# Designs tried in a protein design chat: VHH binders against o75319. Part 251

Target 1, 181 residues: o75319
Amino acid sequence: GNHIPERWKDYLPVGQRMPGTRFIAFKVPLQKSFEKKLAPEECFSPLDLFNKIREQNEELGLIIDLTYTQRYYKPEDLPETVPYLKIFTVGHQVPDDETIFKFKHAVNGFLKENKDNDKLIGVHCTHGLNRTGYLICRYLIDVEGVRPDDAIELFNRCRGHCLERQNYIEDLQNGPIRKNW
Key: E = the ipSAE of ESMFold2; O = the ipSAE of OpenDDE; V2 = 0.75 times the mean of E and O plus 0.25 times the DockQ between their complexes.

## First folded at step 20 (VHH)

Design JJ26 (framework vhh_etentamig_d1; at its last look DockQ between E and O 0.83; V2 from the best seeds 0.81)
Fold by OpenDDE, look of step 20:
Structure JJ26 (fold): chain B 181 residues (1-181), chain A 120 residues (1-120)
Amino acid sequence: as target 1 above (181 residues)
Amino acid sequence: EVQLLESGGGLVQPGGSLRLSCAASGFTFDDYAMSWVRQAPGKGPEWVSLISGKGESTYYADSVKGRFTISRDNSKNTLYLQMNSLRAEDTAVYYCARYQDTDYHPFDYRGQGTLVTVSS
């Protein structure tokens, strides 16, 4: 059967909204079939995700799933009112230009269509940290002109965990700006 | 029990082709992304290619782009690697690996491997 991803339990389920942005990061929610392998307090389902977001007095307007698997949950597990976007993002390495472009395009499209509300862009990979943090920071740096160290610090603080992959950090700090279209 | 069994390796001349297969069992095959990893003598493991559960997305290392093609038949629980225009530097043991989608440990299972030797 399905296995709990390595170190998944070690991460906070949901971060905080990043001030000045519409971003919120979280670890991947797990469908019901995983519950038998978890203590009750460790469970984090799609339903739990939305409950925790509401507890923060926020509302999700888009979910961007960066995982490269479909075993964690199904889009059908989400409310129909919240768009779901899959961007297959390989771990271990810095995302390529195509992946970065897809992410930026999705974010910009959402912001254009949601100017009249304050709904959030929820972003997750497996742990909601490395791939998630890189792409959010890449957006802030390339599109919003944020200083790399400021972007990284903001993400880390709001997620409640720090980016772990040195190649991601190095690329954000010293890598080239990627095209926005 | 998860099992991965590679086949198709062998000796081939430079410029030749091989097709590797991996038979998977013990899990829902199409729920998992699958990968090929290779290890040459005296070198560390190299990630060669990755394919998503339903085949919607593929990834290739720069060293094999344009030469290798990863595919899968979910009705047969089988992963494939078509290797064309083989080079001496492609010589390695090739492993089929299940992708668990983490940056730290990307794979949770792999097979015993199949040897590919490219030599004149």
Scores: ipSAE 0.886, ipTM 0.934, lowest interface PAE 0.5, mean pLDDT 96
Fold by ESMFold2, look of step 20:
Structure JJ26 (fold): chain B 181 residues (1-181), chain A 120 residues (1-120)
Amino acid sequence: as target 1 above (181 residues)
Amino acid sequence: EVQLLESGGGLVQPGGSLRLSCAASGFTFDDYAMSWVRQAPGKGPEWVSLISGKGESTYYADSVKGRFTISRDNSKNTLYLQMNSLRAEDTAVYYCARYQDTDYHPFDYRGQGTLVTVSS
């Protein structure tokens, strides 16, 4: 379907690499069928994603798609040489432990296999903010030992938009440390 | 136009079972995750369950885990909720809802609902 997600236009397409990490966050790219409803400057396709990453002198080595839908673009719209992983992540609520485990496992696997390069993990949900920010921060807190407020500040600054969902922020700041990875 | 029509509600004794159905039309059904939401008398809505467009992933509220099963038949454009081991606290109007995968409004369409009453 070609329905543009609510408030998708309000967000910068791609953030900046988060210093000291292998992460970059972005909103979901939209395949060509959505462009009929968009001004040229509002378009953000899978091709546009890779162009913007190259403009930052970076390279993607993995895309983790956190959306709970398959209607925005197809994996075939991405270069075949870039690994793609779908982790169905329910929005509106704090991701469950199984989802958190899958994310941590994927990141750890990538870091091991890419220890000799500097390629990035691209992470997106629909807006590249709440689910994306939560899982990146949860990884940094639980696996890398980053303080919650430092993880959140780093994500917000590099994404160019602040995490918005209070229940995610509260869980990151005050919730349990998850040791599963 | 998007339409969602629930059926299968009714009166049932504690420990009993019901199967709810939701007939969907007006959109490409397997492009969308679908959900059951319930509203008990005098309470706000509760997100009961969610299933991805092709059935690859499911979610259940803790209150119903192990007792309820969400499923879909994409050839019939139909969503189901199998409800077993029903309890009085499951009494509610159950709505079929289309999930829009955003943190703002999780659902963009819902049906009129079907009443489930669990009483001895």
Scores: ipSAE 0.718, ipTM 0.871, lowest interface PAE 1.1, mean pLDDT 92
ESMFold2 (binder alone), look of step 20: mean pLDDT 83; pTM 0.832

Design JJ27 (framework vhh_etentamig_d1; at its last look DockQ between E and O 0.82; V2 from the best seeds 0.71)
Fold by ESMFold2, look of step 20:
Structure JJ27 (fold): chain B 181 residues (1-181), chain A 120 residues (1-120)
Amino acid sequence: as target 1 above (181 residues)
Amino acid sequence: EVQLLESGGGLVQPGGSLRLSCAASGFTFDDYAMSWVRQAPGKGPEWVSLISGWSESTYYADSVKGRFTISRDNSKNTLYLQMNSLRAEDTAVYYCARYQDTDYHPFDYRGQGTLVTVSS
């Protein structure tokens, strides 16, 4: 149960708010039981997540968890005041249309409910990079009309790491616009 | 040590049914998503189905949707695959696999497999 995810240590814990959006991306926080396998400087817990967001003078209003596992932390490890949504997203593959729709629906619902504040949507998969970057960029392209290369550049810069999987990049750049309904 | 032991394979006619089982040990079973992967002779592995831990969300490859059902019994540390309406193309060794939720190596442990043969 407490195996550190492959390559998890290689990624910055939390990115920066993506300007002009309500998104911030991060890698999966790990509950305290994982810390026995981590050097002190490698730790990134749910508490550490919220401290780092606060240090950026930001506030989370929703966390969207894209992992297809339940071993990293429990929703009860999060402040009760921050809504949590799990969208089971199969890794290794470009997310299917159902998954993309669920993500778009969640984001649109949040933006409507939070139109009078500036709270952020935190999005993570295991590494906060490939599935996370894909779905954020897919939203920006399909819903906000952002050009694919601009969405990818913005995500990469704000996450602090470039999208790595070519199948995701190819689908964002050259794949069809997905329906928003 | 993680161990996964498949059983329930055999010879069936097209249109028949089988239920595969996988006994798991050496880890906290309900914390891990679990998968069935199959490999036909001379072919690469095919991801058949996936089930998440205690919430039991499921995924199926298009080739098996509507015919196969993945399930788990967390009290018995056992994964199941109910296979109905079997076709010759379903002939393969079926492996129980523990899902590692990354874009890199999707599985970190796999059993020895159980053979399913669908033939007249």
Scores: ipSAE 0.532, ipTM 0.789, lowest interface PAE 1.9, mean pLDDT 91
Fold by OpenDDE, look of step 20:
Structure JJ27 (fold): chain B 181 residues (1-181), chain A 120 residues (1-120)
Amino acid sequence: as target 1 above (181 residues)
Amino acid sequence: EVQLLESGGGLVQPGGSLRLSCAASGFTFDDYAMSWVRQAPGKGPEWVSLISGWSESTYYADSVKGRFTISRDNSKNTLYLQMNSLRAEDTAVYYCARYQDTDYHPFDYRGQGTLVTVSS
C-alpha cells in the first residue's frame, strides 16, 4: 500500500517565500490514495499545495521535485500551467556536482524566462528540508554570493524547520564552491 | 506483506563476475527506488547502489563505480546487480533493500541477503 513517508507528518506543509529570492520550500504533497492513511487535517495534496501558496498571496511558476520516488504524486496531478521538473536526488549524502548543476541550471533558466513576473520556484524533497535546503542554500552561496550561515539561517527561518543533516550543513559552511557551468 | 528475496551469490575468483537478483513482492515495485546494500565481516553496512523506479537514475558508491551495474525489470518485479572485476574487498553479504526516500531511515525493508565471496 501507500505508506506515509516516515516523519512526514512532523513537518509544516509549506514554508514561506525566502525574502530576496523566488524560492519556497514545502514537503512532498501526497496524492489522493494516501488520504485514507491520514486524518483530514493531516492531508496535504497537490491541490492543497496550490491553495496554501495562494493563501500567501503567491503563485508557483515552477516545481522542482528532488524525491527519488514516484509514489507520492504524479506530475499530472499538477496544473498544466506550472512546469514540473524532476531532479532525482539521493538522500543522506551531499548532492554531487551534476545534481547541483542541474538544480542551478533549472533555477537560472526559470529566472531568465520569468523576469516579467514574481512567480515562485517551489522546491521539495520528501520533507522539504534537507535535500531541499541544501540545494537552495548551495544556489544562494555559489550563485548569489550569500554567506553560508546567512543562507542556512534564511532557509531555516522560512521553512519553519532547521536543516538536520550535519554533512549538508558542513558542506555548505566549509565545502568548496561548486561550478556554475 | 513486503518480501525481498536475494539470489545469485557464491564463490568467485578475483577479477570474476557475478550477477545478483532480488525478487520483490507485496508492493508496487515500480513506485519505489531499490537498492543494494552489503555488509562485510566485521564491518558496517555499505550502501552499494540505488536505482529509481523506472531506471531513470542510478547511484553507485565510489568503491564499486565502473564495476557494478544496477538494473531492474519491473515486469518481473526483479532487481539486479551485475558485478564485474570483483575484488577481495567485495566479499560481503549483499542485501536487496527498498528505498523509502526519507532522511531518517533510507530503507524500510531488506531481504535476508546473499553471500558473495571473492577469493583466490
Scores: ipSAE 0.831, ipTM 0.911, lowest interface PAE 0.6, mean pLDDT 95
ESMFold2 (binder alone), look of step 20: mean pLDDT 81; pTM 0.816

Design JJ28 (framework vhh_etentamig_d1; at its last look DockQ between E and O 0.88; V2 from the best seeds 0.78)
Fold by ESMFold2, look of step 20:
Structure JJ28 (fold): chain B 181 residues (1-181), chain A 120 residues (1-120)
Amino acid sequence: as target 1 above (181 residues)
Amino acid sequence: EVQLLESGGGLVQPGGSLRLSCAASGFTFDDYAMSWVRQAPGKGPEWVSLISGWGTSTYYADSVKGRFTISRDNSKNTLYLQMNSLRAEDTAVYYCARYQDTDYHPFDYRGQGTLVTVSS
């Protein structure tokens, strides 16, 4: 259906590029069928996403969609020249090792293929916060050796909202390093 | 109005099998991931399984992996749970739930439930 996701309006559409990384996080863009329930200033479509990235003088080279649904927009709503990857990520529970591996593999593949440009990896779940923040931080901790608290602080500041789920925060701070890559 | 109606529960011996069904109405079924949640007497709810709207992705709790299979038939608006190798600890009321994929309430609707009792 065309119901606006719970509390989706409460979040900034797009964050800032995370310095020292190729990541930018955003909430899920919504296709036109949702706009009947939104004031004009509340709209955030796939086109709006790309306009906002351009306004930051950035370019997306990959979108990783972490949602567990297909109802928000179709990949065909994105420019054909921007790769799109869906990683079905179960919410509310710390992502399993298979999901973490898929995310790391996608990021590492992108960085290898895009080492000669400065394009960004756009990552979103429904709100662009908890699943998105967890997997970005998990990558920074496990692959780049960033301290957990530093990864979390960087994400929170650049997203413009703090990670909310305590089980995710606890796993990042005190859980095992996932030595997969 | 969203309606979820579970059926197929009953009494079964350990090692046995049951197939649960959930008839869905009042929404576009294939737009939503669907889930089974169970609640044993005196315990909190446990998220058992999840299936994406088109059935291309599934999730299982560790406690049921390899024994339970979630599936759906979008032409019939029906969700299924095949439960094999049942154990006493699988005794619970099983609820069909619509997954809303947000950071807040994981489910926005659930059914009345169907009781599964695993006992010698």
Scores: ipSAE 0.620, ipTM 0.834, lowest interface PAE 1.6, mean pLDDT 92
Fold by OpenDDE, look of step 20:
Structure JJ28 (fold): chain B 181 residues (1-181), chain A 120 residues (1-120)
Amino acid sequence: as target 1 above (181 residues)
Amino acid sequence: EVQLLESGGGLVQPGGSLRLSCAASGFTFDDYAMSWVRQAPGKGPEWVSLISGWGTSTYYADSVKGRFTISRDNSKNTLYLQMNSLRAEDTAVYYCARYQDTDYHPFDYRGQGTLVTVSS
């Protein structure tokens, strides 16, 4: 069956734009087939995602999907005007250099192509927290030169939830800077 | 009901090869990433490999990189693990597991396992 991801309901659907950045994090939206297993107020579809972003007076310019599954929703469920990028990211462990590079490359590409607007980079994993937070913070630290604790605090505050995995936090705080190429 | 059934285990000499299979049923197979997990005697479980639903992405533990290959045939609802250059430390019960992509419990179902023994 189409099971709701574990603890998915415990997380806020959409965070806030991270000030000084183009990032916004959210939990994975679920396609219609999941709705029958959710209370109406618990539903969070791709359509709901865009509605919530609009309510914040923002607009998505890119969605980066870090999940390692295709069962949550289909790219076809998204507006054609918003590009979708899949970066398969394994949970529970610190993303490898290739994954980090892919993420940085995607972000840099978007920023280069979207200098004339203020559209956001939407990033999500299953809960939009650990993998999402790590990669966003990794970018801020490695590319933007942000102090690790500041990046983590900023993400946590804007997402409305704190990074949970100690290995992620430890790597961000004390791990090496990753190559940007 | 979700079912995972491993096969292919056995006794093999160091340097030898073995191919494991896992027959899956009770769910849409290609919607889920699938994994192999192993547990050696007296040790905790070790995540060996992961493959995405459509097989476009794979992950390997450092201990098996270059030696093991995970694959799947979605038309047959079957997961595979090709194990080459086997070592004594690869001795373990190998489990097929469905990856649910959550931080708390990475796997929601696993099979009964198949024993792989690498010994001279």
Scores: ipSAE 0.875, ipTM 0.930, lowest interface PAE 0.5, mean pLDDT 96
ESMFold2 (binder alone), look of step 20: mean pLDDT 82; pTM 0.824

Design JJ29 (framework vhh_etentamig_d1; at its last look DockQ between E and O 0.92; V2 from the best seeds 0.80)
Fold by ESMFold2, look of step 20:
Structure JJ29 (fold): chain B 181 residues (1-181), chain A 120 residues (1-120)
Amino acid sequence: as target 1 above (181 residues)
Amino acid sequence: EVQLLESGGGLVQPGGSLRLSCAASGFTFDDYAMSWVRQAPGKGPEWVSLISGWGENTYYADSVKGRFTISRDNSKNTLYLQMNSLRAEDTAVYYCARYQDTDYHPFDYRGQGTLVTVSS
């Protein structure tokens, strides 16, 4: 497929590093085959991602891809020096405990392996907002003990867009703490 | 042109089984996750199941988990739904749908559906 994801153009490509964390969120980069339907200023390729991260004086040490498809780009479009992890995450529904566990496990593994550098974990779904924001906030709440509203506010500010799905927001604010990591 | 054609519906008693098929054409089948969606008479659509493009991962609604199995054969461009231990509440038109992995409209194409009736 070459169809631009619905409303993908409406979102900033890359957020800012979330202070006090190792996270940065972005929307899915699109391989060259999608560019026929994009103005030059709308393009956001895997190369563009890394250029934008470098412009922020940051470096990616891991990309966690939460999309439920392989059509947006191929892992070989990424520098070989940056580990890539796919966690198939169904949209529209609060991620299940297995998905949450996989995300926490990946983050904890990264922090152990990268304790002596300041590289970031890049996280994306299709828009870098709802699934991405949910799992980052779930980690901060469950593992780091951050208050739900503080986690959500931090994510929204650094992403540059607010979490939109009310079922995700409700689960973060009022749902149970998950201790499965 | 994207086309999705369901088949295999029919009348079955509670506790029985059916296997649905969906023939896909007009797109690169294994690029897309595929889904079954059902709509009971007079009700809104319900997301039943989802399978990733290479069959690595599946999702099931709680109402069907353990009874239904989604699968695909990418060499035949065909999606399947094996339905076991059928119940009256499974009565619906079942649609094959292409998942587009966005948070807004989860499906961009849907077939015409096949009717499944579960009754004594």
Scores: ipSAE 0.643, ipTM 0.845, lowest interface PAE 1.5, mean pLDDT 92
Fold by OpenDDE, look of step 20:
Structure JJ29 (fold): chain B 181 residues (1-181), chain A 120 residues (1-120)
Amino acid sequence: as target 1 above (181 residues)
Amino acid sequence: EVQLLESGGGLVQPGGSLRLSCAASGFTFDDYAMSWVRQAPGKGPEWVSLISGWGENTYYADSVKGRFTISRDNSKNTLYLQMNSLRAEDTAVYYCARYQDTDYHPFDYRGQGTLVTVSS
């Protein structure tokens, strides 16, 4: 257990809210047991996540966890007031239609229920970049009608890191629109 | 020390069935998603299947979907692959691999593998 994910330390812990959206991306927070393997300044716990969000004068209304493991943190480590949703998302390959649909459904549900506030949808995978970026961009493209290059640029700028996987980028740019139901 | 030990491979006729096992040790088994990867002679490795730590989610390559079933028994630290309707193209060394859920290397540990030969 307590092995730090590969290259996890190389990524900014939390991105910025994507203008015009309710999305914010971040890398996976790590539970206390990982602290033994990290310098103090490298630590990023669930508590740290919320503190950093508050520092941006934002508030999380939902966390979507795209990781395929439970070893990073427990949902119980999160405030009870913030819903947690797990969508097991396989890395290294373009998410399938079911995964995309689950993500879209979750986002749409949140937006419907949270019209009266400005709380954010926090999305993360391990690094909060490739899977996270793909699904957010996929949503913006398919649901919001955003041009693929604009969605990718927006995400990259706000996350502070660029999507790395060419298959993700190519699917976003040239792949088919996925159904929204 | 992380250890993964595959077993169950062998010779089987087309249309036959085989069940692979992987004994894991040296880590908290249910914290990790586990995978089967295979490599056929002269070919690169192919990701066959993946199962989440508690078995809540599974993934299958299109080539094996509907024929293979991945499962695990966390009380025994064991991963399984039930292979039905085997085909000649399923011939390969099958590896048990620990999925580390990163974008660079999907697996951080792999067993020595077990050979599956499908031939008439």
Scores: ipSAE 0.869, ipTM 0.927, lowest interface PAE 0.5, mean pLDDT 96
ESMFold2 (binder alone), look of step 20: mean pLDDT 83; pTM 0.833

Design JJ3 (framework vhh_etentamig_d1; at its last look DockQ between E and O 0.88; V2 from the best seeds 0.80)
Fold by OpenDDE, look of step 20:
Structure JJ3 (fold): chain B 181 residues (1-181), chain A 120 residues (1-120)
Amino acid sequence: as target 1 above (181 residues)
Amino acid sequence: EVQLLESGGGLVQPGGSLRLSCAASGFTFDDYAMSWVRQAPGKGPEWVSLISGWGESTYYADSVKGRFTISRDNSKNTLYLQMNSLRAEDTAVYYCARYLDTDFHPFDYRGQGTLVTVSS
């Protein structure tokens, strides 16, 4: 059957918009088949995602899915009006340059095409924390010139959880700037 | 019940090739990324390769890049590992594993493994 991701229930479903950015991070929404394994208050579906975003008086303009699986939900579960982008990102290790570039390219493309609105870039992995946080911070550091510790602090505060993986943190703080092309 | 059954292992000379297979059952195969993990004698397990549900993305450990190719046939619920230019250090039991994409316990099921021995 469909297994609830380990520790998935321990994380806030949706973070807050990161001030000064168009980013919002959230944990993976789960399709209906998972609901039978969850208490009602634990459920977080694609529909719930949009409802929670709306409750924050925000609107999603893009969803970037960093998970390496398709078992959580289908793109068809999302409104057609919101573009969905899959960037397969392996867990546990620092994303490679290609993955980082794909993410940066997607973000830059969105910002270019959405100058006339304030729609958000929703980013998630399984827990919406480690991979998500790394790539968002990597973007802020490499593209926006944000100090690494400031980027990490901002993400942690807005997500409501702190990055957990030391290799990610170390790479953000002390690793090289990645090419933007 | 989830089942994974590896096959294709054997004895091969350095520089040789071998193709492993893993037959999967008991779950929606194409919803899950699948992986090969190996364990050499006296060593811990090593993540070898990963492939997404529809094969859109693949990952390889640095130790096998350029030599190994992971693939899958979802119509047959089968995972493959083509191993070329085999080296002595590739000697290990190779396991097929289902990838959950979690921070902890990324693999929940694996097969019994198939032994690959690379020796002259």
Scores: ipSAE 0.821, ipTM 0.904, lowest interface PAE 0.6, mean pLDDT 95
Fold by ESMFold2, look of step 20:
Structure JJ3 (fold): chain B 181 residues (1-181), chain A 120 residues (1-120)
Amino acid sequence: as target 1 above (181 residues)
Amino acid sequence: EVQLLESGGGLVQPGGSLRLSCAASGFTFDDYAMSWVRQAPGKGPEWVSLISGWGESTYYADSVKGRFTISRDNSKNTLYLQMNSLRAEDTAVYYCARYLDTDFHPFDYRGQGTLVTVSS
């Protein structure tokens, strides 16, 4: 089955670029086989993602997929010109140190290779909110030295939805800085 | 219709080993990460382990790390849990579940589970 993820319809498809960063967050795009269960206005395909990014006068240079499944869409549904990276991220618990490191490494690698352009890193989990917001904020806090509350406020405003998972918020606000290496 | 059928439970002495199986049908098995969840008498469910659709990534609860190994055979639509160095606190009903990868209800249970009893 191609069941629509629980409450997926409740979230805006794509956020706004986070000012002062190279990040944009979105919910998981769904391949065409899911559209049988969706009204036309509810659809959000990989193609729709790229159209919405273009409408913002932005360009994706990397997609980081944090989902723990491959059923939502295939990497071949994406333009060949946009690198795709899967980081299997367990939900419901604060991402472990290995996951955080993989994310930081991917972002740092992208920034190095893309220092001469303004392309964005697109990040999503299933809803583009909790795992996505946590890892983006963790990066901003640990690597860029952003204050926790400022990182969370920036993410929430640009995503268009507030982080919901309290254990993630608590860890960002009061938890230890994680290793960058 | 989605079906998950657990088997392989039984009575085992502390320090022993046991291998659980879960036969899956009614869905594309490799599309889903799969999980083992256990429930001990009088306790709530505990997330034991998780494996991605092709085994790219695994997760283990701290209580079982180093002793349990999750695996899958996609050609047989079967999930496994190898349990070594079993302890009395591993006594529980073990459930196979699809991992739904959402922020809300993460597990889709369908079977009755299989009982593992660890006792001298």
Scores: ipSAE 0.731, ipTM 0.880, lowest interface PAE 1.1, mean pLDDT 93
ESMFold2 (binder alone), look of step 20: mean pLDDT 83; pTM 0.839

